# Designs tried in a protein design chat: VH-VL binders against q8ixk2r445to577. Part 82

Target 1, 133 residues: q8ixk2r445to577
Amino acid sequence: FFGMLQNKGLTDYCFDYNPPDENQIVGHQVILYLCHGMGQNQFFEYTSQKEIRYNTHQPEGCIAVEAGMDTLIMHLCEETAPENQKFILQEDGSLFHEQSKKCVQAARKESSDSFVPLLRDCTNSDHQKWFFK
Short names: E, the ipSAE of ESMFold2; O, the ipSAE of OpenDDE; V2, 0.75 times the mean of E and O plus 0.25 times the DockQ between their complexes.

## First folded at step 3 (VH-VL)

Design ud1 (framework fv_zigakibart; at its last look DockQ between E and O 0.39; V2 from the best seeds 0.00; counts 0 for: pae E 11.7 > 2)
Fold by OpenDDE, look of step 4:
Structure ud1 (fold): chain C 133 residues (1-133), chain A 119 residues (1-119), chain B 107 residues (1-107)
Amino acid sequence: as target 1 above (133 residues)
Amino acid sequence: QVQLVQSGAEVKKPGASVKVSCKASGYTFTGYYMHWVRQAPGQGLEWMGYINPNSGGTKYNEKFKGKATMTSDTSASTAYMELSSLRSDDTAVYYCAREKYGDYYFDYWGQGTTVTVSS
Amino acid sequence: DIVMTQSPSTLSASVGDRVTITCRASQDISNYLAWYQQKPGKAPKLLISAASTLQSGVPSRFSGSGSGTEFTLTISSLQPDDFATYFCQQYYSYPYTFGQGTKLEIK
């Protein structure tokens, strides 16, 4: 699966990554932004290694969750996907992070009108369902 | 102050179409979803769907797919809902309602538009 | 679809009474529940969001509680202005659904 990764609950919002330096794409938080299908900031790929890959730059980035965190941060992809980069995109649309045993939810950033994907306890809420568009 | 002002009451024959408008003011129109909710006489509220005026994206209640078409005009800060192939059971008050992105509940409502379908 | 069931459908009470309206969800909806007040010929008015968050300008006599499948709206001391129909709404999943309403009328 590839393309824009869109939230079912927060419709028209997609995973978005815009690193400040195109030559240094890691270390920043993945956000949610209106799906626009323009540029490269919203193109992701779900791989056979269970990675969510930012597949527009070289070296390629893979979404990871750092220990103790609930945010999605861009790391470099590895030949063998590390545990903190493994997600299961379920048939029902839930996006399950294997290591934390939590699900990715569209959430409002504190004290902001912006949105971010955050790890939360898994529910059947549409706010935790995603699909590639 | 936030205001949602809807178009006036409509009386239609079965099979006809009607287009209800909802003009927003007092806030940035494109910064909020606009939902539509109907209420049949003496009945509860039924969610129909919403439009994102910013993107033009829509989400419909499956029940109203093919029945309702939601559009918006950002230059006029107005949302529209067209109902086609009207039937008697489409008789209801139709409300537009604002949702702040990510809230999923409705903080401001239009005054409602009564649509009566009768032969 | 998630079915929201309110009880009672009609409630008669007097000014000063403590009244409680219940909303039951057909499945767990966490705290994705809102309460609205509607008066005849008027649009609904938001009272409570996230099951228990009182909206600005809403009198403190209104309160919401509950999570999962059982929710309650409480008016601690009923005022004349409170006689209306109340609706709950889930926004856990699409389609969003409302309870059938509770008409609070004067005894």
Scores: ipSAE 0.746, ipTM 0.919, lowest interface PAE 0.8, mean pLDDT 95
Fold by ESMFold2, look of step 4:
Formats: structure tokens, sequence, C-alpha cells
Structure ud1 (fold): chain C 133 residues (1-133), chain A 119 residues (1-119), chain B 107 residues (1-107)
């Protein structure tokens, strides 16, 4: 799948990646922002290797979660997808992170007006449901 | 100092149309979704839909699909809602409401526009 | 669609009373619940978001609690300015829906 990755419960919010340096796309956190489709910040590809790729730029980025963390950050894609970059987008819309056995949830940053995707225990919440637009 | 100022009351006959305006100030208009909510006399609140002023994209409650048309004018920082083929049960107060960035509840409301449909 | 049911529909109370208004959702909405106050002829005013987060400028006598399907708005010591209609609203998913309202009137 390719397009804007939208949350069902936090309606009209999409995965968004806006690195401070266009030439250094690695190491920054993926956020949620109002879906707008402008520029390259909100377009992602879900691959057969179970990656979520930010591939509108070179080099291509893949979303990862580092061990013990709950934040989604950008790493370089690798020839064979590392375990921490594997997500299963299930038929019910849940986005399961294999290594951690947790689901991606739209969440408000603590003490903030902003939203981010975070790993949480899997539930039936619509805030853990995602689809490509 | 966010403000939403709506157009004045309207009296219409059945079958007519009306266009309600909601002028925004004190914030970046295109950065926030604008919603419309109606309240019939003595009734509760009913969500009608929204417009994304940045893209022009809209979403309607199915009850109002075909009845309401939501548009915006970015240069005027103004959202509009047009009601077509008015009937007496369209008599209500119509509110615009701003969606709080990142939180999706309504943090600011317009003063309301009363639309009365009478023979 | 998520149905929001408020109880009671009308509540008579005196200044100084503690009042509680209940809102029930037809499905789990986590904490994505807002409370609004509306006075006659006025637009709704946001009191509480995220079920329990008090908005700026709202008196501390207002509080909210709950998650999932059952939520409450409490006014710990009713003041003359508090006589109004109160609405809950889910913002968990579209279409956004409101409770039918609770009219709080002076006894």
Amino acid sequence: as target 1 above (133 residues)
Amino acid sequence: QVQLVQSGAEVKKPGASVKVSCKASGYTFTGYYMHWVRQAPGQGLEWMGYINPNSGGTKYNEKFKGKATMTSDTSASTAYMELSSLRSDDTAVYYCAREKYGDYYFDYWGQGTTVTVSS
Amino acid sequence: DIVMTQSPSTLSASVGDRVTITCRASQDISNYLAWYQQKPGKAPKLLISAASTLQSGVPSRFSGSGSGTEFTLTISSLQPDDFATYFCQQYYSYPYTFGQGTKLEIK
C-alpha cells in the first residue's frame, strides 16, 4: 500500500515526517499531523517485507522502534528488514509491531497539544486502527 | 483571542437556500478544521460535518449529505455552510466550531446563526 | 455511530449543592469525551476535555471522571452562574455525537 497512513479514531490525522534537515532523515520521531497531502511529509509505503517506508526521498527511510522504547523513529531501510522495522497491518486495521508484540496507537504527547504514534498494549481501540488513504 | 463571528439571522421560505458565514480571526485559518453543529429549537446539539480549509476537503454526517454544502475562502479566513431546499424542520441555530489542533474537541465556537424557515 | 446518553435530562438543585451528571457511551471511547456548558441564547462553552482535563478559566469546582463507557461531570458546590444545560460529546470517531443534554435549573 502507498499513501497517507490515517488513524481511524483520531480522524483526519496521518503519519507525518518532517526532519529538520532534508539531507538527514534518520533518527527523528514520526508524528501525527492533520492530513493534507502536500509535499512529501505524509506519504509512506507498506512493503511486502512489512516495512513502513518513507520513500519519497533518497535515501529511503524505514520506521523502527528501538528496544525498550515506544516511539516510532526513522532509520535507513536495509536489504532485509530488521526485526525492529517489521509491522503487520492486520485486516481489522491494527498495526502490530512484531518484535515488541505491541500495537501502534495514536496518542497525545504528555503535557502537549501534539500527537504521535506510540507502541501500546494491543486493544480494540479505534485509535489503534490505521488505513492508507 | 481566537474569534469566530457568524453572519446574522435569516428568515427563509420553504424551498429556498441560505448560506451562513463564519469569519475566523486570531489564528492561522488553514491550520484548523472547521466544524458545523446545529441545534433545533429546544433540542440538543447535532454534528453536521467539517471542512479542512487547507485542502477544501469535507466530511458530512450522512443525515446532512445533500442538504449542507461546506466551503471556505482562505483569503477571507471565512468558512461557509449552505443549506439547500429548506424545510421547516431545518429551523435551528447553526454554529461553527474550531477543532483544537492535535486534540479534535471543539475549543472555540461562533455565536450561532438562527435560520428560520416559515411559510 | 456512537450513542451518548445523559442522565438525568433535568436536574433541580440549590446553590451549594453537589451535583453529578452521567454520560454513557454505546461503546468504548477511551477518554475521548468533552463536557460543554450552554446558557440560553449562547454558544456552548468547553469545560472539560479528555474526560477529566479542566480547561483554562473553568472554576475548579467542576471536575470530570470516567473512561470507556461511563463518564461523570461533578460540580462540587453549585453557584448561581452554573445554572445551564450541560452536554457531553464523544470525539473518538466520526460522526461526533452529543448527549441529549442535562438542564440544570434552580430549585
Scores: ipSAE 0.007, ipTM 0.557, lowest interface PAE 11.7, mean pLDDT 87
Fold by ESMFold2-Fast, scan of step 3:
Structure ud1 (fold): chain C 133 residues (1-133), chain A 119 residues (1-119), chain B 107 residues (1-107)
Amino acid sequence: as target 1 above (133 residues)
Amino acid sequence: QVQLVQSGAEVKKPGASVKVSCKASGYTFTGYYMHWVRQAPGQGLEWMGYINPNSGGTKYNEKFKGKATMTSDTSASTAYMELSSLRSDDTAVYYCAREKYGDYYFDYWGQGTTVTVSS
Amino acid sequence: DIVMTQSPSTLSASVGDRVTITCRASQDISNYLAWYQQKPGKAPKLLISAASTLQSGVPSRFSGSGSGTEFTLTISSLQPDDFATYFCQQYYSYPYTFGQGTKLEIK
């Protein structure tokens, strides 16, 4: 799968990665932004290694969650995906982060009303259901 | 100090094109979306669209598709908005406004560029 | 498109008055609403984001409230510098839309 990774519950919002400095591609939080339909900063690939890749820039970025954290951040992709970069896309649209035993949910950013993908306890909420468009 | 400095006033004839510039300073230009908003004389504010200077990607209000073209020059930290086939109802003050990525609201605005279309 | 309607369109008030202006959205926009102040000949200035978050440097007499479809901007004790036009803006959905503006003038 590849394309814009859109939320079922928050229907106008897509995974979005736009690093604040073009010379520092990794290390920043992935957010949810209104889907613009043009790919670019909203274009992601789900790989056979269970990675969510951002291939727009070099080196390639892979979404990861650090131990004890709930935010999705961009890391460098590795030849063999580490456990913190593996997300299991279920048939029902859930994105399960196996290392943490949690699911990716569309939620409010801690200090603002902006939406971000965060790890939360798994539920059957449409805010935890994702699809490629 | 964040500043958005726009080009000077323009007077154009119907059918002409105009290109308004917005020069940014005091922040990382590619880390912020640049929006364009117009205000006709004595009227309210109308959102035209935005450009993402990092990717060059644009999103237009449907009313301005085919009418406005947004571009940016990252080396000059400058955003541009060009209007084609000008008509008298394009007479307005045109503002550039900065959005911190993910915040959506406009924290800094340019001073505005008055575009007058007269026969 | 989400339609933003402000009330009143014009408001006359005196220095020291408590002033409220209302903004209504045609659909639920959560808290994705900003308030701007515009003085004659000047660009708009951001006052409040996320319906109620006062921006740095904005006097504490300004406050915002509301969620969903009904929002209010309040000036607790009007000062001479506050006579201006005020606009609400939704940023919940494309296209972003503004209210028609409320002109606050001297009584």
Scores: ipSAE 0.137, ipTM 0.743, lowest interface PAE 4.4, mean pLDDT 88
ESMFold2 (binder alone), look of step 4: mean pLDDT 93; pTM 0.944

Design ud10 (framework fv_zigakibart)
Fold by ESMFold2-Fast, scan of step 3:
Order: C-alpha cells, then structure tokens, then sequence
Structure ud10 (fold): chain C 133 residues (1-133), chain A 120 residues (1-120), chain B 107 residues (1-107)
C-alpha cells in the first residue's frame, strides 16, 4: 500500500513528515497533521518487509522507534530492515510494532498544540487504527 | 476572548426548514473544527457532527444524515446548520461548539444556543 | 456506538458536602473523557478533559479520576455555585456520546 496514512479515530489527521532541511531526512519526529490529499510530506509506502517508507527525498527514510522510546522517528532505510523499523499492519487496521509489542496510537503532544503517533499498549481503540487513503 | 454567537430563536411549522448560524470571533476561524450538539427539552446532549472550515469537510452522526447540513462562510467567520423537513421531534436547543484541531479533542467553547420550536 | 451511563441520575447534597458522580463507558475508552457543567438556560461548560486534567479557571475543589470504563467526578466541598447538571462525554471514537446527566440538587 501507499498513500496518506490516516487515523480512523482522529479522522482528519495523517502521518506527516516535514524535516527542516530536505537534505537531512533523519533524526526528527514523525507528526500527525491535517490531511491535505496532495501527497508530498504525507505520502508513505508500506512495504512487504513491514516498513513504513518516506521516499519523497533521497536517501529514503524509514520510520523507527528507538529502544526505550515511544515516539516514531525517521531513520535511513537499510537493505535488511532492522527490527525497530518493522510495523505489522493488521487487517483490523492496527499498526503493531513487534519489537516493543506495542501499537501506534494517535495522541496529543503534551508540550505543543500538535498531534503525534506514539507507541501505547494495544487496545481496540479507533485511535490505534490506520488506513491508506 | 473566544466568542461563538448564535442566531435567535425560531418557531417553524412541520415540513419547513431552518438554518441556524454561529458567528465566531477571537480566534482564527479556519484553525478549529466547528461541532453541532442538540439538546431536546429536559434531555441530554446529542452530537450531530462537525465541519472543518478550512476544507469544508464534514462528518455527521448517522442519526442526522439527510436531516442536517453543515456549511461555513470563511469570509464571515460563520458556521451554519440547516435542518430540513422539520418534525415536532426536532424541537430542541442547538449549540455550536469549538473543537480544537490542535491539542484538544473536547469542546472548550460553546455558543449560547438557538431554540428551534416546531409546532402547528 | 459507545454508551455512556452516569450514576446517580439525581443527587441531593448540602453546601460543604463531598459529592461523587460516576460515569461508565460500554467499552474501553482509555482516558478520552471530558466532564461538563450545565446550569439551567446556559450552554455546557468544560470542567475536566483527559479524565483528570482540570481546565484553567475551574476551582480546585473539582477533580476527575479513572481510566478504561469507570470514571469519577468529585467535588471536595460543595459550594452554592455548584448546583447544576453534570455530563460526561467520550471523545475516543465517533460518534461522540454523552452520559444522560446527573442533576445535583440542594438537599
């Protein structure tokens, strides 16, 4: 699948990545922002290797969660995906991060007026269900 | 500082339509979703739906699909909710309420309410 | 749809009392719950968001607790201005739903 990765519960928000420098795509947090339907910073690809790729820039970025963290950050894609970059998109729309055994949930960022995807204990919440548009 | 001012009370006959307005001030109108909530006399609150004034996108509670139509006028900073084919059980107070698109999921500001009475 | 049930439906109390209102969700809503106060002829006023976050300007005698399916609103020392109807609301999934309300009356 590819397209805008939208939340079922927080219905007008999509995965968004807008690095301050187009030549440095790594190290910044993935956010949620109003879906605009134009792709660009909201265009992601879900691969058969269970990666969520951001390839509007070069080199390609892959979403990862570092050990001990609950935030999703952009890393460089590798030829063999490391475990921290693998997300299992279930048929019910849940996005399961196997290494941590947690699910991606749409959540309010406490230090700002923004929303972000975070790892949380898995529930049957619509805020943990995602689909490509 | 944030104010939502609604239009005045309406008395309508069955079969008529009514359009309630909600004029926003004190914030950037396109920056926040506008929700509509209904309260029948002596009853609880029912969520009707929302409009995103920035895109014109709407989401309706299934119960109100085909009955209510939400629109907005960004130049006037005004949201509208129109009810069609009025029946006596549409008699209620209708509120507009601001949804924070950034940071909040709940209603932090409310209009004063518009009473719609349907009687013959 | 998620069904929200409040108890009691009516509560009689005196100034200075500690009062507790309960709200139950028909399924797990985490902490995505708000509490509103409504006085006759007025619009609802937000008191608490995210189950326990007191809104700016709301007196500290109000507090919220709970997660999952069971939630509580407590007023530690009831004041005359607190006699009103209280509603809980889930904002976990659409359609948003409210409890039926708890009317707090003078004893």
Amino acid sequence: as target 1 above (133 residues)
Amino acid sequence: QVQLVQSGAEVKKPGASVKVSCKASGYTFTGYYMHWVRQAPGQGLEWMGYINPNSGGTKYNEKFKGKATMTSDTSASTAYMELSSLRSDDTAVYYCARYGRDYSYYFDSWGQGTTVTVSS
Amino acid sequence: DIVMTQSPSTLSASVGDRVTITCRASQDISNYLAWYQQKPGKAPKLLISAASTLQSGVPSRFSGSGSGTEFTLTISSLQPDDFATYFCQQYYSYPYTFGQGTKLEIK
Scores: ipSAE 0.006, ipTM 0.531, lowest interface PAE 13.9, mean pLDDT 84

Design ud2 (framework fv_zigakibart)
Fold by ESMFold2-Fast, scan of step 3:
Structure ud2 (fold): chain C 133 residues (1-133), chain A 120 residues (1-120), chain B 107 residues (1-107)
Amino acid sequence: as target 1 above (133 residues)
Amino acid sequence: QVQLVQSGAEVKKPGASVKVSCKASGYTFTGYYMHWVRQAPGQGLEWMGYINPNSGGTKYNEKFKGKATMTSDTSASTAYMELSSLRSDDTAVYYCARDRYSGSYPFDYWGQGTTVTVSS
Amino acid sequence: DIVMTQSPSTLSASVGDRVTITCRASQDISNYLAWYQQKPGKAPKLLISAASTLQSGVPSRFSGSGSGTEFTLTISSLQPDDFATYFCQQYYSYPYTFGQGTKLEIK
């Protein structure tokens, strides 16, 4: 599905990507921000290759797990999705990262009031449940 | 096995300072926030602040700014909390507690507590 | 600061009873609510995170519910090991705050 990827537990927060420069869309952390229902930064597509694509700007970006970390960053999409870019959206709303055996959770960014999606041990928490709206 | 081991009980005079330690083992010390929580005799729990051992960054509850100082030693996997200008109302059990994945999970492991008694 | 209020402050119950403890937040904290158990002379133990997620190794008789501003901790069939003080905690915003505690006593 295509649209805003919203968290069940952190009510009214959506996946958001706000690169500092519109011409430099890769390498920055994916964040969570209040769902605004407007345009650019919150529109994502879940693909048959288990990718979460950012189609707002060109070139298209794909959400990836940062190497050696539990953070999600934007990377360029590849013809064949690498394992760090594959997320299984399960029937219960969990977003499962098979390579790490972990789930994407809404979490507070370190030393900040801001929120980000992070990889965590899978639990039945509403903060690990996501849906497209 | 994750373990947080705190220093022993302290009895201090008013006006003194005390430094409590919390030694971590069984996990990567720099991967988790270390929080400090106070519990006065017969009272509830009060959050004091945290330190990020990876960066040395700290966040304090406003109530404890100027009273508590948090530091860490990554080579020793030890967090510290120092209380200055002690008064009788600083008498409490002080706990260190781990925050999994930096600031968005409740405290999954706790130290055993350090009793600080301030008496004249 | 977010104020957390628990009720009752003291609860007397018998083994086998179903007991419920309530926690109220002064503002919407979504489900960023944890429950802890504390026995005399010991550190608190995390029972439940995200309002309803039971921690590994915690008996299934414990359950949590609620969202927004009102939360409950339920023990479906009280055991001797459960007599303790229970605290709720919000971790939605700093400073983190705890309820005043509910002391569960033998009737």
Scores: ipSAE 0.007, ipTM 0.532, lowest interface PAE 12.9, mean pLDDT 85

Design ud3 (framework fv_zigakibart)
Fold by ESMFold2-Fast, scan of step 3:
Structure ud3 (fold): chain C 133 residues (1-133), chain A 120 residues (1-120), chain B 107 residues (1-107)
Amino acid sequence: as target 1 above (133 residues)
Amino acid sequence: QVQLVQSGAEVKKPGASVKVSCKASGYTFTGYYMHWVRQAPGQGLEWMGYINPNSGGTKYNEKFKGKATMTSDTSASTAYMELSSLRSDDTAVYYCARGYYKDSYAFDIWGQGTTVTVSS
Amino acid sequence: DIVMTQSPSTLSASVGDRVTITCRASQDISNYLAWYQQKPGKAPKLLISAASTLQSGVPSRFSGSGSGTEFTLTISSLQPDDFATYFCQQYYSYPYTFGQGTKLEIK
């Protein structure tokens, strides 16, 4: 799968990665933003290694969740995907993070006017259902 | 001054359709979702759905799928909600409301409401 | 659908009273809850978003609290202008749902 990774509940929002420094793709939080389809920052690939790759820049980034955290952060992709970079996209659209045993949910960022994907206990909420467009 | 101004009251026969308008002013129309909420006489509020004026994308409450159709005209900064095959239980006040997606999806600005009466 | 239940359905109070209205969600909605005030013949008015964030222009006597499944709206010193129907709303999951309303009446 590849394209815009859109939320079923927060229906006009897509995974978005727009780092403030284009010379450094690592370490910044993945956000949700209005789906525009106009390029780069919203294009992701779901790989056979269960990675969510940001491949519009070089080197390619891979979404990860650091131990003890609930935010999705951009890391460099590795030859063999580490466990913190593996997400299972299930038939019902849930995006299950293998290492933490939690699901990716569209949520409002605390004390902010923006939305972000966060790790939460798995539910049947449409805010935890994702699909590629 | 941020405002939503709705079209006037309508009286319709069963089986007819009605199209309610909601004209936005004082803000960037394409920057906010437009929601529709219904209130039957003496009853509570019921969310019908929204339209994203920027994309034309819509989300409907399952209860209103096939009954309500939401559209928008960005050049006129106007959102529309059409009800088809009207029945007596569609009698209600229909509100448009702006969803403030920057801070919350709470409805910070409301239209004055359009009363739709279905009678014979 | 997430069911929102308000208590009480009707509340009688006097000017100067402290009034509390409760709202319960059938499942965890975090803090994605809004409170609205509606006067007869008028559109609802947003009072509070994100469970506790007071809307600009709303008197400070109004406050909201709670998270998860239980929420409260408090009016610290009731004014004549406050007699109205109050609704809670979850915006955590579609469809968005409202409580049945609490009608605040003069005692």
Scores: ipSAE 0.005, ipTM 0.550, lowest interface PAE 13.7, mean pLDDT 85

Design ud4 (framework fv_zigakibart)
Fold by ESMFold2-Fast, scan of step 3:
Structure ud4 (fold): chain C 133 residues (1-133), chain A 120 residues (1-120), chain B 107 residues (1-107)
Amino acid sequence: as target 1 above (133 residues)
Amino acid sequence: QVQLVQSGAEVKKPGASVKVSCKASGYTFTGYYMHWVRQAPGQGLEWMGYINPNSGGTKYNEKFKGKATMTSDTSASTAYMELSSLRSDDTAVYYCARVLRYGDYGMDVWGQGTTVTVSS
Amino acid sequence: DIVMTQSPSTLSASVGDRVTITCRASQDISNYLAWYQQKPGKAPKLLISAASTLQSGVPSRFSGSGSGTEFTLTISSLQPDDFATYFCQQYYSYPYTFGQGTKLEIK
């Protein structure tokens, strides 16, 4: 699947990656932002290796969660996806992070008007359900 | 136990400023936003804004932009809200309340309130 | 701004009654809705967050339901300690806004 990764519960918001420096795409947190349909910062690809790739610029970025953390950050993609970059998109829309055994949930960001995707214990909440648009 | 303790009541003249403090204890101060809410006598609740003690970042209700200033002191685990150019309609009880930094929780712990009276 | 409308503004009830308070949002707020209880001279107390999540230490007779624009707070068997003013609050978008309050008084 590819496109905008939208939240079912927080219906106007999509995965968004807008790094402060367009030439350094790694190391910053993935956010949720109003879905705008213009691609670029909101265009992601779900791959056969269970990666969520940010393919708009080179080098390609892959969403990861560091051990013990709950925030989604951008890493460089690798030839073989490491465990911290693997997300299982389930039929009910849940995004299950394989290494941590937790689900991605839409949550309010501490520093701004934006929301962020965070790892939380898996529930049936619509805030944990995602779909490509 | 988790507590927010606010400074005492203030009586001010129109045109003055007031600075209300909110001292946190029993939890990690930087793990929670500190929100400010006011309540005029016999009226409902009005959200003023918040400060993130971890970054010093603030978000104001547009109505209070340029009138309220929120700050925090992490070493003292204390948040402050200063209200300038006081008018009679600023007479209210001012509350601080915490909100978990990440998540969808409401304001789970509140200060006892600081009464600010603007008179004469 | 999102306008929160509560009904009724005042509700008279007896101990043991099942009471219902309604809150309506002027636009879809998903489940970003909290309920607070306030007694005279006291700060508000959070009862329910995320529309239906009961806070620790809050009696199980309190429950919340709803999503989108219509929300309900229910007290299944009213106790003397429950006579207070109740407020709903959206935290979906800034500025956060509260309903005008529902005063629950003894009949």
Scores: ipSAE 0.006, ipTM 0.546, lowest interface PAE 13.4, mean pLDDT 85

Design ud5 (framework fv_zigakibart)
Fold by ESMFold2-Fast, scan of step 3:
Structure ud5 (fold): chain C 133 residues (1-133), chain A 119 residues (1-119), chain B 107 residues (1-107)
Amino acid sequence: as target 1 above (133 residues)
Amino acid sequence: QVQLVQSGAEVKKPGASVKVSCKASGYTFTGYYMHWVRQAPGQGLEWMGYINPNSGGTKYNEKFKGKATMTSDTSASTAYMELSSLRSDDTAVYYCARSEYYRGYFDLWGQGTTVTVSS
Amino acid sequence: DIVMTQSPSTLSASVGDRVTITCRASQDISNYLAWYQQKPGKAPKLLISAASTLQSGVPSRFSGSGSGTEFTLTISSLQPDDFATYFCQQYYSYPYTFGQGTKLEIK
């Protein structure tokens, strides 16, 4: 699967990677932003290794969640996908992070009107349901 | 104190294998990548690859694929680098070095392990 | 592979001098460049990351500049402790690669 990763509950929002410095593509938080349908910063690939890749730039980026954290960060992709970069996209649309045993949820960023994907306890909420468009 | 301590010098015959250890202390071992860097006598630095101790995932410099194997033991906070089928041109000082996730520069280094391959 | 070339390979200087070391990348690496100092028998020490970000605990006389393919490390007033070999390193693309080193020695 590849395309824009859209939220079922926040129907206007997609995964978006827009680092402050375009010359430092890795190391920043993945956000949610209004889906624009043009790919670019919102184009991701779900791989057979259970990675969510951002292949637009070199070095190649893979979404990860560091131990003890709940934010999705862009890391360098590895030849063998590490556990913190593995997400199971389930048939119901849930995006399950294997290492933490939590699900990716669309959530409001504190002190802001913006949204971000965060790890939360798995529920049957539409805010935890994702699909490629 | 934050430090990386490597195993002692090794002298090996051609065709043998050697396994170098790198023990981390003073920080969360699984919070950082562990890289291996080689320095041949009187020469520059050469990046070999890294392991993510949190996942066991690895990235190798193509030059060292099939020659070097990186592993880690989270319970011991120790990273390992094994060289197989040793040749004289594997003679070098081998360093382990730490980087933050997603960064490719090394803020903490082990003291180095000298590996000498002689016939 | 990205080739990193340093100049000069050897530099003789006196305490108090302003010293500049240059590093050139064979292709554009943006600001993904680090500088290290290595003394005989010791491991390298990180001085600068992202071309110009001075690391904590590194004396302010060290500074880095440049972007793209040409980078410089400057020591504004050389101290006895600064005689060492200096390496640049790109981390823009795999494999990460180092320059051949610049040996800074007493004049």
Scores: ipSAE 0.005, ipTM 0.546, lowest interface PAE 13.6, mean pLDDT 86

Design ud6 (framework fv_zigakibart)
Fold by ESMFold2-Fast, scan of step 3:
Structure ud6 (fold): chain C 133 residues (1-133), chain A 119 residues (1-119), chain B 107 residues (1-107)
Amino acid sequence: as target 1 above (133 residues)
Amino acid sequence: QVQLVQSGAEVKKPGASVKVSCKASGYTFTGYYMHWVRQAPGQGLEWMGYINPNSGGTKYNEKFKGKATMTSDTSASTAYMELSSLRSDDTAVYYCARDWGKYYDFDYWGQGTTVTVSS
Amino acid sequence: DIVMTQSPSTLSASVGDRVTITCRASQDISNYLAWYQQKPGKAPKLLISAASTLQSGVPSRFSGSGSGTEFTLTISSLQPDDFATYFCQQYYSYPYTFGQGTKLEIK
């Protein structure tokens, strides 16, 4: 699968990665933003290794969650995906982060000025349901 | 310089259809969404939807589904918006507007096309 | 749909005055708000995006502020060219919606 990764509950929002420094793709938080349908900064690939890849830049980035954190950060992809970069997209649309046993949820960023994907305890909420478009 | 030039005013009878054009110049037509916004006489602005000229993909405001049809011609750098089964309350000025991309607001607008539906 | 409500609907002011126009969203829209100026018989013109980002070529007397549900457009010292109708627009979710407009007229 590849395309725009859209939230079922926050219906018009997609995964978005637009780092402020184009020479430093790694280390910035993935955000949610209005789906524009043009790919670019909202174009992601879900790989057979269960990675969410951002391949519009070189080197390619893979979404990861650092130990003890709940935010999704862009890391460099590895030849063999490490556990912190593995997300299982389930039939019900939940995006399960295998290492933490938590699900990706659309949530308001602290400071109440934007939305971000965060790890939360898995529920049947539409805010934890995702699909590629 | 970016310009959006719309077709001229139309007067139609109830039940007719009308097709408004918006010709783009001064930028890569397929690189930006084109939105359509209407403004009834003395009233506010109402978003109708957008078309992605690169793919032909569209997004409609629910109240205009089945009423408006958006298309584009990449060779002519022109977007179109067709209204079917016209009623008197479709009387309005119709604007095309370019999506800036980054903030999804409308940085350039056409001059507007007045559509009058009268018997 | 998100409802955008502007106040006042009509504002009378004199050249040199400081004026503020408010826009309220029926739910939190973060900073996904634009302000437009429209003169009679003309298309709207984008003034401010992302609640506070002034567009290139727009005079510095215009400023925007706010986040969440309450937003303001301020003109620090009115000029004759500023008498127009002003609209706010949310682009937080589809359908995009506009406020009803605030008509700024000569006192």
Scores: ipSAE 0.006, ipTM 0.537, lowest interface PAE 14.5, mean pLDDT 85

